# VHH binders against F-box protein At4g00755: the designs that were tried, part 2

Target 1, 377 residues: F-box protein At4g00755, of Arabidopsis thaliana (Mouse-ear cress) (q8lg03)
Amino acid sequence: MDFVNNLDTDTSLSILSCLDDPSDIVRASAVSRSWRQFVVKYSLSKNLCLKLFHQLSNVDHIIETSNDRNGESSEAGSSSLMDTRLLEKEHRAFALLARGCMSSPIESCIADAIRASSTDNYPVESILNTLEKRDRIGRTPSYWSSTGQHKTTVPESLLYKLIGDLCLITEVSIHPFQAYFQRGHPIYSSHYVRFRLGHEKDNSPHYNNSQDKKGEPGKSSIESNYVWTYTSQEFSMAQENRLQSFQLPEPVLCIGGYLLVEFLGRVQTQEMDGQYYICVSHVKVEGRSLAKSFRVENVDDNGKFGLKVLSYNDPKKMEEMDAEAGQDMDAEAGQSQLRNLEQLLNLLHRHPLDVVDYVWPDESDDEYAESEDEAEP
Below, E stands for the ipSAE of ESMFold2; O stands for the ipSAE of OpenDDE; V2 stands for 0.75 times the mean of E and O plus 0.25 times the DockQ between their complexes.

## First folded at step 14 (VHH)

Design W3 (from V2 with A33D E101W)
Fold by ESMFold2, fold request of step 19:
Parts: sequence; structure tokens; C-alpha cells
Structure W3 (fold): chain B 377 residues (1-377), chain A 119 residues (1-119)
Amino acid sequence: as target 1 above (377 residues)
Amino acid sequence: EVQLVESGGGLVQPGGSLRLSCAASGFTFSDYDMSWVRQAPGKGLEWIGTIRSSGDTNYNPSLKSLVTISRDNSKNTLYLQMNSLRAEDTATYYCARVEYWGRYYFDYWGQGTTVTVSS
């Protein structure tokens, strides 16, 4: 029984506008052909997504991977029929996006550490160390350190690439580093932390692919190459050796895939030089990734972009298929192995002839590790 | 019981030279990297340089032309040679033992020896 057929447009819009969950609009569109046509005609999926995530107002077109699906690109239909086909395409894309934002599992969203505003003892104390949750690999401390400053007001920042162009971010977690090997075991936290989400200005991949190197370009270069579409409040940060989690007031859709973590207000001096430092052992970002379903293309000078649909498979279903095939485990294990090797090479760089006590972490991603392992591999 | 004892400080005229010594005891001196650090009156600590157990040296770039660090492992002694001294080189000079855990730090310090550069 289709109530939409028996009601005027305003009444039907009022009823369907009471749906606050994007997935409920998808369910309504499956009730009958009349409901689906109504949802498509009035762009209810798109409008609900825009209500939830204002950043989507910058989507100016939808791109589908299969030549805009079966025969659409080869037909010069009427203006009214073409508008209907565009509305159907938008409905499919935004319905999928809404499903992903509500149903995809919460996961770690950092793909790569790009650059710090400063790095002491480069490359040993670089931003790459913040991807490791342990503050120690074997005998080697694992952390990023700023350079020293005599002023408490000089900020620092860490720049990360997210796992996809389109990620719904819910929480950022920071673990300040405690220098357990220094007298007094000082903790080099900042007073405040702030988060920015955004995209690369002018698609300049040169800056995206740079590792920390001698003569880093500094904070102003980071700010000049990125556009920040979201900036959080300043969160108070405790000078405590623990992972500190900062829940965003509302989930934020990051378009373009970049996160900047800003550290404001230096607290702790180092005894040997009397200067203030900020040191961080781990940064974690949690959210829902839409990377398997979408990409962002052709960001223009006005911030407008194309939303490319890679697959209309359910994001939850695709994640289950990847886990079944072991692909997520293989990728995660490969990144952990590479980070461990880079940390070992950094240690050997400092002490090239010294014997180092390096052991694969007990927290490996391989759940089938044999209990009879008696030696390192 | 680690002990580091600096000596050789005193009054020096501008443009003069001075050699400081640090006598080490209570540990295997030849196994450790060693450093010199100074502190001008009312100022923070300033790292001068480090000499590895191998004899390799690394200096604060702003001081490199003024100083030479050496060691005699057979005498358990660390040396700091300073040349072309200026009034701003007036400070207490400390000998420090280096330890590494991914970050460079000093786990033992001497009492220091005072150098005054004055006409």
C-alpha cells in the first residue's frame, strides 16, 4: 500500500522529511516504485546528506566508473528524460554515501605521515614514529620530537594523509611521549591540541609524496599548500603518559583526505638545554572510510569537485569480502613490517656497529602465530 | 660510582687559549661517548660537543671553530681545547657522560670548572 500515491506532494514531503537516518530513505525507496520515484524526483537522499555534511555542497557532478552505466552515455534523450537520469545517478551515489556514513565500521583512518613543522634529530625522531602505538621498539624509543624553543607560544603541527579521499572522522587520539630515559621522566605534552581536515591546494603531489628530509619547509609551507575546510575547537591536553582521545562534537566528513594536528602551548623544558619541546609517541584517527566506494576528482579553484563512484557494493559487504580474502590483514602487516624496518634502520644509522635488541611486536596482526615460536624469525 | 672531575679553569685574557681536563672514574671510560657542556652566568646550558668512544667528534656548529675535544682512554681523561677566547665564552664548563635510547642525553655530570675571559 503506497501512501505516496494517495497524498499530495507537500504531505508526502512532510512525511518523508521526518526521516533523519539516510538509510531510512534508502528503505523508503525500496518500498515501491512510486516511493523510489518520489525520493529520486525530490532529491531526498542528496538533501539529507547535505543536511548532515555541508562539505558535500561542493560536489558539482557524479562520475560512474562504467561510462555512466548501461547505455546512458550513448543516448541523446529529451531534456526531461536526461534530468531524470541525472537525478537517478545522484540518488544512487548519495544513497550509497549515506549508507557508508552510517553503516561502515569504525577503523583507523591514517594512511601515511607526511610532514612535521619541525623535527629534532632528523630523521630519528620523525613524524613516521607516531604511526606506531608503542613508545618503544626493542630498546629504541619511538616518538616524534619538535625542535627546541625558548618561547612557550611557538606551535607545532603534524600532517597526515588519510586512507581515502572521503572519510567520516569521529575521534582523534594523541599519546604524548614520556622520556623515560631522561632524569625525572618528563612528559612533553602541549597545553592544547587542535585538528584541521581538508585537501591539498592545486593538487600538488610533490608535497604529498615528500618524506621528512633535511631542511623541512616548515609550518608556513604546510599552510600554504592545503585548504582546511574544518577546524576543531582547542582541546585541553593533559601532561600524562596515556593515549588521550578527543571526540569531535559531531562526525566530520573529510573531503580530500588530509589531517593536520596542531599542538599549542609548550609545557616541558629539556634539562640539558633549557628549551621547550613537544614530543608525541602515537597519533590515531578513527572514523568510517568510504575509500572503497568513492574518490574525489578534479578539485577546482572554487573547491568544487567530482564525486567518482568506484563500486555500488555495500561498503560493509566489501569489507567482509576483503577480510575473508585476508587482504586487509596483508596490507596492515606490510605497513607494520615496513615501519619496524625503518625504525631498525634509524637505530642502526645512529649505532651502525652496535647490536640491537629488536623483536617483532607481540601485538602482530597475524592471529595464527604459533605458540611454539621460541626464536625470532 | 661514576665520578667526573673537571679541572684547568681560571682567568684567561681575550684571544687566549685554555685546555680543560675531565678525569673519569667508576666506569669503563673507553666504552662511553663523552661531552662538554657550558653554562654562562644566568643562562641555560649550551652543548659544546661530543666525542665517541672511537674518537670521532661532533660539535655545536656555532662553536666548532673555537674548540677541539679529545680523549685519552689509557688515562680515562677527556679534554677540551679552547682557542681565541672571547668574553662571551665566560662560563662554567661541565663534563658529561652520554647515554643513548634513541635520544641523546647525559646521565652523569661533573661539578664543573669556571672559565673567566676578562682583560
Scores: ipSAE 0.012, ipTM 0.253, lowest interface PAE 8.6, mean pLDDT 75
Fold by OpenDDE, fold request of step 19:
Structure W3 (fold): chain B 377 residues (1-377), chain A 119 residues (1-119)
Amino acid sequence: as target 1 above (377 residues)
Amino acid sequence: EVQLVESGGGLVQPGGSLRLSCAASGFTFSDYDMSWVRQAPGKGLEWIGTIRSSGDTNYNPSLKSLVTISRDNSKNTLYLQMNSLRAEDTATYYCARVEYWGRYYFDYWGQGTTVTVSS
């Protein structure tokens, strides 16, 4: 039944607004020309995306690359034609965004480790070590360590760059480091962890006037350069030597591509100095990247931004093309090699005389671990 | 071979003072941080304090007023001065060398010297 043509606009809008799956809005737009016009005219794709991801309320405008401008002749069409073109552009962009949020593969979303709030014995105990899955490389421990504190209440934080300006984050995992070479094998965990997602502040010269905000005593210098659009609850972290997964209550769309991991409440003292430390061997972030489809441009002081569409191609087809092109292997391999080189350099600085047999992680071993759990009858 | 030998333990009256010594050999003593730890009967090990190779000292806050750690690099000797001793200070006292392997740890220990605080 073509209810869009037979019902009043408000009734039709009420019916179509009950769709909670963005793919259904796209399907609705494919039913007929009248349905498409209705979906576009009332911005149903945008409205559903805003309902699902409130962070998208800060989208100021959509930017398309010039190649996707099929022959829209520069003729000064009537204001009405311009409005229709803008609504069509909006529909395409939000339909693509919705598809990406729902169908992009779940992957590791960390591109780089940016900064720690503090680091003991830099660079040996650097945040870079948290990018390694292993708590040791050969015989050498691999972890980040905070500086020592006498007070348990002094927090620490780790700042990461995500693989895209838009990432739908679902889970963060943390592996507290166990010092297996210390007496009693202490685990340098925290009582709690908290996560923040956000973007860099616009360093445009207009912000020079707020020099006088004496940062509240205790906000780390890291927090001053970023705007956090999401802050999680505090999660309890176990004092256990394992990767601990913290699922966010809902998938969170990160705009700007930064994650802050906060460690709250120090637990473990080092025996020879009596100070509290936090040590982490690994941090993992899981979610869906939109980096192939979208870029964030010109984030203003109010958090408003331009959403640039890079391509309307299916992200899966792009992954298949990139996999065929071998380009993804070179970039990840290059970053992995750089990280491994930095880790090796850090290891060499620890024990210049000890030949550490560096076993390169064979990329092949991650595929075999998933297959064994299905076979028990 | 690295050796640490504690001495100066014995019986002392409450309120008394005692100075322990740890003779180090088999390594460059001046290059290492050194610590004192103690173990009371039926209790775990308790860290007393550490002296860095620089001569800087760090103490257990509970013991800071009662103890002083010093070193004489020319004699390869670590010292622990204890004042105002109480019955609760009865323990075996150990000197330990501090080493670094990502984090700091005690790699060598002495055999200990026993201090008994009794009337």
Scores: ipSAE 0.761, ipTM 0.934, lowest interface PAE 0.6, mean pLDDT 85
Fold by ESMFold2, look of step 14:
Parts: C-alpha cells; structure tokens; sequence
Structure W3 (fold): chain B 377 residues (1-377), chain A 119 residues (1-119)
C-alpha cells in the first residue's frame, strides 16, 4: 500500500527519513508518482547525502547542461514553479551523487604526485617515486626521502592530486622504505601518519609563479596554497617493510581533489650522519571517484562551491564501459612507462653496465639484494 | 678488482692543513662518484662529503667550511683538503666508491689513513 497518501506528512517523513540506502530512496521514488513527488518535495535524496557526508552542506548551487535536463523549462513565472524546478534539480543531482558514493567501484584515486615538504638528493629521491609499487628497479632504489634532521619532532608531508575533485576516500596505504643497501637494513618510517583532504585556494598569478613546481620541495607553498577541510586522527605507523593500510573510520568525501599525507615523529637515523630521515617507497589511495559524473566549481573563501553535473549516466555502467575499453588502465600504464623511461635515462647516464638489469628485470634480484649491496669501512 | 688506497695522513699541529689522496684502480674512475668518510677513535663513522663524476660536490654541513674534495680523473685520484685542523679532527680517513640511486651507498672502501692533530 501507498502509505504516503494515507498518512500525515510528519509520519511519512519520519518513516522515509529512516532510509539510509540509496537503493531504498530509488525504490521509494519508483513506487508511484506520489512517492516520487514526496521524495522530491522533502529533499530526501539531498538529506540522505547530508546524513552520509556533511561536507555536502557546502554545495551552494547545482549546475546542469541543457542536454542532461529532464523537462525543465527555461523560464518560470512564479516562485512555486521555480521552487519545484530547484527541488527537481537537487533531487537529480543528489540521487546521482548518492548512487555514485555507494555503488561506484573502488579504485586507485591518485592522479599525480605534486610535492614533498623536503626532498633529499632532488630529483632522484622525489615524491614521484612513491607512485611506483616496487622499492627498486634493477639496482636502482625507488623511494622518496626527506632531508635529514637532528630533531625527531620535525614533520614531513607529501602532497597528491586525486583523480577527480570529488572522490570518496576509504583507505590510504603507505609503504615505508627499507634501505636494503645500508648496514642493518634500516627502515625509515615515522611514528604516526595523518591525512588531510581539501582543495587548492583560488590562485592569483602571484600564487602561481614557480611555487607549484612538480616534485620540488615546497613546505611553505603547501601551507599557503591549500585549504584542508578534513583532517584524520594520527594513525600509528609500524617500523615495518610492508604496505600498511589505514582504513578511515568512515569514508570521507574529498571536495577539491587534494590529499596531504603528514609524517609525524622520526624514528630512524642514518648511521653515516646521525640524522633522522623519513623514506617512503609507495603511497596508494583507494576510494570511489565521481569525476565522470561531477565537477566541483569555484570553492569560495567560506568553503561553498558549485556542483556541476557532467553526465546523468549510471556511474557503474560508465566505469564498466571505460574499464572494458582500458582507458583508465592506459593512463596508468602510460604514466608508469614515462617514469620508467626517465629512470632508464638516468641509469644510462650513470651506470650503463646495469642497463640490462633495468630493461630485463631479474626476478631473483629482489630476494638477494641485501647480501651483495652492503658496504663496510 | 676494485682497490682504493688512501695516503697523506700523519701528525699535524692544530690550525694546520693537510691534503689526503686516494688512488683508485680496477674500475673506470671517471664514471663513479666518490666520498670521504672518517672515524674518530671510539666514535662512529662520519660522512665528510661526496664528489660526483661531474665534479659537483656535496658536504656534511658540520664540515662544509673546513674541507674541499676534488678529483683528478687523469690520475684516478681523489683528494681531501682539510684546513684549520683541530684535535677533534683526529681520525682514520677513508675514501669510498659510491653506488646509488639517491642515498649514498658505498660498495668499496679503502683501508684508511690516520690523521693525528696534536701539538
């Protein structure tokens, strides 16, 4: 039975507001025209999204293309018609957003490594190496290194661009680097790690000079050019040579497409200079990207932004179509190929006899590197 | 067979200067970065600096004003010039061949030469 027509408004709203699954909202809107009208009138899709992700309270307006609109007239002559048009627009956008947040596939969400707060031996030990899963390629190690510090309390950070400016982040994984070529095979982890999600400030030409150079140290640029709307708790990080996964307590919707990984508390000195370092071989971020469905427009100084709908196509069907075509994998493969070419050119310049190991990696080298690479005075 | 042989150590008075040499053989010297490292009695190893095959140098910040590393690729020889020596500079000085990506990794070392700073 259609209880929406037969109950008072407060009772129907109370019952329907208990829905916490986008599928239930979609089913309710499909039961009858009166159920759909009720879902739209009382903004149940928008309110579900706000219950799940409070960051969406900062949506100031919704932008649609004319081709994607359903039945909306260009001119409305009364406030009640404009209210209905606004509510229909909000319903469409937030219903799509809720579906994407709940049913889009989990994927890698890092698009690019932007900069580190410091980098030893730049550019060789830069943040770009953290996109590579392996901790070495032939004889060449692959990791980011901070500069050295005598104090354990000096933090470090890594800044990444996400695949889109609207991503639901579930997990960040970090692999500390073990210096297999140093005596004792030290592991340069930190005591704690903390994650921030946010957006770039509206840039003027003064902010965009040379400060945003990819892969260069730029601690003050990070502090001055970004706004962090989410900051995690500090997670304990083990001094262990493994990919360590940090599941967020709940999925977090990132508005603006930037992730900062902060490393807190240095734990390992380098024997040769007595200074503390932090070194990381890999960073991975997983979540659900909404980039094919939405864009974030013009985040203002109060954190308000426009939500632009790019397509109302089913996010799951779009992701399946793109994965079958291999476009997302092609971009990932192309970026890994470019990094490998850069590493190959550096190897040819420095160690031409090792080129064969780089070009044709030997599977066994990973097992036995520590015994051959150690040095002693 | 890679070999590194340091020389030029000895007794020097405080405030004096000393130049150490490292003769390299068994490899193409000009293709490799080279480093100096020292160890004072009863203390750990201390990196002094590295000179790249290109000639670019990088120094331990605590020693930066006191030392100069140079190389002569035609003689396969690495040099360490030390000035304004103090008693705390008394140590065994080693040259080492660098093998890296990124962090210094020394795959061959000399046997060292001893420098004593005393009046």
Amino acid sequence: as target 1 above (377 residues)
Amino acid sequence: EVQLVESGGGLVQPGGSLRLSCAASGFTFSDYDMSWVRQAPGKGLEWIGTIRSSGDTNYNPSLKSLVTISRDNSKNTLYLQMNSLRAEDTATYYCARVEYWGRYYFDYWGQGTTVTVSS
Scores: ipSAE 0.005, ipTM 0.298, lowest interface PAE 10.4, mean pLDDT 76

Design W6 (from V2 with R52W)
Fold by ESMFold2, look of step 14:
Structure W6 (fold): chain B 377 residues (1-377), chain A 119 residues (1-119)
Amino acid sequence: as target 1 above (377 residues)
Amino acid sequence: EVQLVESGGGLVQPGGSLRLSCAASGFTFSDYAMSWVRQAPGKGLEWIGTIWSSGDTNYNPSLKSLVTISRDNSKNTLYLQMNSLRAEDTATYYCARVEYEGRYYFDYWGQGTTVTVSS
């Protein structure tokens, strides 16, 4: 039985608000036309997405790639029809976003290494070397090096482009470089590492004059061209020759597709000049990319942007299209949870089966059959 | 066989001066940058300075007024002149050959010569 038809609005909102997983709200919207209309009317998918990822409050509008799904192409019609089409468009986009954030595969999210705050022996010891997981290629060392500093407090940073302008980042891993060819085999780590996620500023210049005047730590080039909407805690980094993984406390939705890795506190001097260096052999970033489903358009100075939907393909179908990787049985667990929810709702609401059956028999059976493993093939 | 042999260490009173030498053999001395490094008892290594093949010098800023590094390529000899010595300058002093593989490092060291600054 469809309990939203039999309950007042406040009671239905109270019951549906007990769902604390965005995918449960999406599944509830697939149960019946009445449940779907309620989820759409009260923006439940959008509101839960905003609860989990506050950066989505900056979505100004939704852009669809198909004219038959574009709510911006309005006919000369009722304002009530236009409002309904806008709510439907928002629901489709945020429902897809919620599914992608929950079910897209975890993958490496770096597309390119952009810039370091400083580079010793450029281009040989550049940021590009951090994309290589090995610390040497043949007999040649592979790492990025800062320039030297006499003070331990001068920071360094590495800037990366992510594989899409919407990525849910979960973990960053750093491998400090051990100079195996130097006496004592020193490791050029830092005391702390910090991560920032954000986007490129509009009208960013290609050239920065601050480097003509002084060899500063590169702060002017990076701060003048990027806006950071997330900054992590400082993580302690060990002076150890291993890949060190830093799990973010919560997954972070990066809008705009840029990552800054900041190294704070120098620990190791080079014997030849007595200066402190930071050297890194590898950087890895893991998360869920939404690049196949979404694009970010026109981030303005207030942080507002357009969310462009590229494809509404089902997350299960997208996994099949990508590859037949793994033996993940998560779909069976999800279907069991939905069955349990339906059983609980039936116990709470002794609904007349004759009324429920005849109201939407084909759509109700089709909706339930698609969402349940018990469906008749 | 590369060899570096330091000499000229000994006992010096505070405020005194001392000149250390490093005799180099087994390589083309004039082609290499050379460094002085010291180690006080119970302490880590401290870089003193580097003299490049050009004759240009770089010094540890904390020691710059105390020391002068020079070289005589005709004698394959590296020198360290130390002035206004204090008890804290008591250390074993090493010469080292500078090499480059993506970074500078020391590939050969001398045995060291001990300097003691005491009243």
Scores: ipSAE 0.012, ipTM 0.411, lowest interface PAE 8.7, mean pLDDT 75
Fold by OpenDDE, look of step 15:
Structure W6 (fold): chain B 377 residues (1-377), chain A 119 residues (1-119)
Amino acid sequence: as target 1 above (377 residues)
Amino acid sequence: EVQLVESGGGLVQPGGSLRLSCAASGFTFSDYAMSWVRQAPGKGLEWIGTIWSSGDTNYNPSLKSLVTISRDNSKNTLYLQMNSLRAEDTATYYCARVEYEGRYYFDYWGQGTTVTVSS
């Protein structure tokens, strides 16, 4: 029974608007030409995406690459035809976005470490060390350290660039550093951590005129250049030498591709000076990247932006193609090599004479065979 | 073996002065920074100051006006001069060797010398 043709528009819209799975909307659009036309006409894919990810309300327009323009003959068609083409473009883009948010693999979403609010011994104790999973490289400790503070209330922050302009973030993990070389093996954790997601401010000359708002004296210089569209709750961090995972209450779509980790409440003093420090050996951010499918363009002062579609190809097929093509130049190998080169440079600056046998992590050994301990009966 | 031995502790009256010594052995004393740390009864450790191998000094801001750290490399000896002592300065005073591994830390400690400030 084609209820879309047999029911009034409002009833049909009410029924189809009950679909909460993006895949169901796509399936509905595949039922018949009339169903597809209905789904497109009433922007059901867009409406569902906006319901799931309120950040998408700032999408001003959709930009398609010229290769997909095969069908836009330049004929000045009727206003009605233009509206239909726009709705079709929106449907394609938001259907792809919804699919990407649901089906893209969960991966590490950090592309780069941008800046720390402070660093005690730069570059030796820089934020770059937080990209390394290990707290040691050979005999050399690997961690970021804040500057020392007498007050426990002075916060610190680490700023990261994500691998895409659109990333669905699910979890952040932090490994507080234990100074194993200090007496008592102190752990330089914080009481709490908080996460912010957002984008860089457009440096267009129009933003410079609001100089007169005396920013609150406590906003670090880092916060001034970014707009945070999401701020998490404060999570309690244990004073333990382990990777601690903080699951966000819901998956958060980051628009603009920046993440700020805030450390609140200093816990551990250093014996040398009696000041409180925060030290972190590793930071991990997990989620789904849309970087292969989408870019963000022209974020205005109101936070409105253009959503550029890079490809309508299945992200999985692109990964398979990249895996087939990635037998040659792993772009990840290039970033890993750059990171390794920066780490090597940092190591060479620490120990210019110690030929550290830099064992490149062989990517092969992440076969953690889950040894099924067969519990013998 | 690295050894640090503090001396010069004892009973002193309020407003008095005291000079502590730390005799170092088992390493090249001139190559290391050295620190003084104290622990009052029932309190945590409090850093007093550090003297670098260069002879430069850093002090706890709360104690800077009351203490002077010096060294004699020819005698392998660290000194802590304390002036205008108060009852709150009653503590065990330790000398410690400073080492560096990405950041500074104390790798060796003396047994401590006790200072009691009392009328």
Scores: ipSAE 0.212, ipTM 0.687, lowest interface PAE 1.9, mean pLDDT 83

## First folded at step 18 (VHH; from Y3 with Y58R S104E I108S)

Design N1
Fold by ESMFold2, fold request of step 19:
Structure N1 (fold): chain B 377 residues (1-377), chain A 119 residues (1-119)
Amino acid sequence: as target 1 above (377 residues)
Amino acid sequence: EVQLVESGGGLVQPGGSLRLSCAASGFTVSSNYMSWVRQAPGKGLEWIGRIYSGGSTRYNPSLKSLVTISRDNSKNTLYLQMNSLRAEDTATYYCARELWGDDEAFDSWGQGTTVTVSS
């Protein structure tokens, strides 16, 4: 029953302001025309979203991609009609966002590895290796390695691009690398990890860095080119050869689509040179992507941005359409196999001395390779 | 042997569009970070943009609305689509393979293809 028609405005506001779940506001707007008008007039969807995700306070305007040419060219009438159109647009966008945050599937959210703060034996031990769930390709190790450091306090970081400009991140998982080919089989973890989420600056970048004086590679470029709007607590990391999962205390809406993983406190020296290293075989980020529905545009110096709505389709329906379109696992497996071969060929081509360093008497089967053989039809 | 060969350059009228290609051999484009760079006559190198291994792109902010980088993995080929060309876009255009971890380090370059915007 529609009680909004039977109650005064203040009583309806008091009742509806007690809603603390964005799905309840979205459901209320679908009950009847009277409920929808009330939710729109008092911006209940927008205000709830702002309460849940403070980063949305930086939305400066809503951009729609629908082809409603008459809607944009028709500047007419009173200020109350223009106010109503603005409120309707905001309601549509924030209602869609609320539905996406509740109903989009949990998935892996890393699209690309961008940069590491340092890389030993570049490119063989690069951040690209962290994208795959393995610590070797045949007999060749697969991991990212920092450069060596004499001090335990020098941090390291890995920078990733997420699959969309708007991702609700719930969990980050990290697999420290165990050097099975070294005496003692050391594990090159860190004491702590910390996660930052944010966006790329819309400044003129130093795209020709050859003109600048060299500093420490990676660190200065990362800080100068990115703004971090969320920084997690420091999580304790175990010196254990397993995928370690770090659940964020609450889901975090990442605006702009970048994740920085910081490694704090070095724990393990390499026997040959006595220096501390951090090595990682895999990084995984899980959350809900809103990339099919939204983009973030034109982040300014104050952090304000345009929220572009790409489609008002249900995010769950879009997932069903993607599943009908093809075999995502075959495409990913094929690209992973090609990347593995390319990494091996690059090792042989670019760093033949490094190949010698990695070859140890481990002539046994690779556990991951056996799994791939079983999976092939 | 790593080789990069640009093509598709030529004479184009102002306001026109052009798509450049970069055929790669000796390595897999989709397993590397690739860039487009240009050099106008009498000027230094200007970075246009990059495509990462997973397909994400990043562009020089001054060119962001005018260019699109893409690739065709089946042909091992990188593309640069340029729109609304102006006389200042006259340059030799190169594709390059990036050395990961240093934005300004390239380990392989093509010979370039020349684009002239006039008339």
Scores: ipSAE 0.330, ipTM 0.721, lowest interface PAE 3.7, mean pLDDT 76
Fold by OpenDDE, look of step 18:
Structure N1 (fold): chain B 377 residues (1-377), chain A 119 residues (1-119)
Amino acid sequence: as target 1 above (377 residues)
Amino acid sequence: EVQLVESGGGLVQPGGSLRLSCAASGFTVSSNYMSWVRQAPGKGLEWIGRIYSGGSTRYNPSLKSLVTISRDNSKNTLYLQMNSLRAEDTATYYCARELWGDDEAFDSWGQGTTVTVSS
């Protein structure tokens, strides 16, 4: 029984509003023409997406590329037809967004390192080193270092660009650096870390007429050029030489594609100068990218933006088509390339980087034989 | 199909400069991490440097020669500029696409282009 046709609108809305997964609404829209019309008419896909991701409330308009306009004749249809077309466009875009948020692979979301709040020895100790998983490149240490501070309360920050204008971020991982080349092998961690997600301010020359709002004297010049739409809680960071994962309480949709990592409370002093440093060997950001499907355009000062749909193709199908376009090459050529890749991998594996196994000398238990000095009578 | 085609190799005198090109097809260079690697005769693979999707670059600090990695998005082409070349820079040079993941893996390689530095 098609309840959409047999129930009143409010009851039908109440029932369909119980769907917490946007994919279920998309599935519902595929049940029948009447269901699709109902879902489109009442913007159910949009409304659920807005409920899940409040940042989408700043979507001002949707932009489609002309190629996905199947033959909708530009006839100046009635206002009602234009409204229906707009609602259909919204449904398609938000359905695609919902699918992307649920089905896009979890991957590393960092595209680039933009800026550190400070750097001790540039470029050797640059933020760029945090993009490397290893704390060494060959024999050279790979890490970012802050400048030294006498006060533990001076924060530091690392600014990253994400791989897409829309990214659903789930987890951030940080690896504090252990200075293995310093006496005592100090770990330069912070007490806490905090994350911000947001976008760059539109520096269009038209906005230069806003007076020099003297940024608050304590906000680094970096923060002034960005709008942060999300700020996490403070997470405790252990003073340990390991990649530490910080799960966000909920997946956060980043619009604009910037992440700020804030380091709060310095822990470790350098012996040479007695100053506190923060050092990081690696930063990882995990989530789902919508970069293949969406682009953000014209972010205004109010945070309103145009959502451009790049393609309605399933990102998985695009990856599968890219993967299948790789499989239809003859099994013989693929085996030769796999052999060449295996040979290259074997060449890469056969050159053991001399991991100088620092064989930690086994502290042989020197059994101090207590020589019982026999006191002669 | 993902393809990488290196070009620009050849004979160069010590102290000379050379620009290598890597034309990509089947994917967008600007959307990927791209690396240059080289293999000298009888030696293993040596990583030269990387360009991130955002455009920043990282180089092997052990390199004595001045190298610059760049790209032209309109041509979907990666470049390696090498200056002050030495005999030790004689190698086959490869461009590679990196996989985003837990392992530093390259999923695609070119055929390579050979650079010979000889007086």
Scores: ipSAE 0.203, ipTM 0.670, lowest interface PAE 2.8, mean pLDDT 82
Fold by OpenDDE, fold request of step 19:
Structure N1 (fold): chain B 377 residues (1-377), chain A 119 residues (1-119)
Amino acid sequence: as target 1 above (377 residues)
Amino acid sequence: EVQLVESGGGLVQPGGSLRLSCAASGFTVSSNYMSWVRQAPGKGLEWIGRIYSGGSTRYNPSLKSLVTISRDNSKNTLYLQMNSLRAEDTATYYCARELWGDDEAFDSWGQGTTVTVSS
């Protein structure tokens, strides 16, 4: 029974608009030609995406690569045909987007570290160190440090580029650095952290070869060159030497592929100068990347942008095609590489880095026993 | 299939320079974290440095030789420029693709290219 043909348009729209799973809309569009036409005509995929991810309201237009244009004969079809083609294009793009947001693997989403608000001892203590999971490389400490401040209220920030122009971010993790080489092993955390997601202003491909040295502390407010489309709540950060995970209240679709980590409220002073510092050994960002399927183009001052579809292939199928194209060659070569990887992993695990515990010799407090010479009366 | 092929190794005099290449297939170098590692005769693996997908680089601070990691996206190729080479730089050099995740693991590496620094 073709329910769409038997129900009035409003009832059908009401029913289909209750679908909260993008996969159900796609399934609905696969039921019949009439159902597909209905789903396309009423932009159900787009509407659901906008409901789930309000940031998509800034999509101005959809751009498809020329290879998919093989069906668009340049014939100036009637306005009605153009409208139908546009709706079909929107349906395809938003259906793909919805699928990607739901099915793409959760992975690390940081492509690079861009800039810190300040950096002590640059380049040794740069933001680039936060891309390393460990607080040391060999015997050398690996962390970012802010400059010292007398006021606890001076914030700091770290700017990262994400792996895609569209990333669904779920969690940010921060590892405050413990200065194990300082007396008392202070942990230079902040009271709170806050996250912002957004895009660069005027993403005109500045072909400017300004080799702005990535990682240099910016003198200009980082906020001046970026538009933040999402700002999280303030999360409490513990003064602990561990990776601390901050789950966003809901998955957030980042448009433009930038993350700002803000550190609010300085906690720890350095003994030598009495100033407050913030130090971080690692930052991790987890989510789903749409970089294989989508690109953001021409973000304007209002935050409107073109959504470019790179491929309609299932990112999983692309990974599976990349994996299946690997399966037809000899199982023996794959086992040799796996054995070599296991050997490498075993080699990396078997060499305990002899953490030479620099046992600083406890300077034995020579208790100068002040002999109280009892002056006899 | 993911493949990495290192090349450019050979004999070089102390103080000389060498550029190693790593041709990648089955994936895009610019979309991954890539590392160079080396193994000297009778020694363990030593990490040399990394290039992030965004193009920034990090190097092992224990290295005494000047190294630069770069890539050509059009060729899908990773490079290791080494200058002022020393006898201690004698090793087999490998390029590796890093796994995305919690473990500092490599998912793919090549057969390596051997560099010998001798007078």
Scores: ipSAE 0.766, ipTM 0.912, lowest interface PAE 0.7, mean pLDDT 84

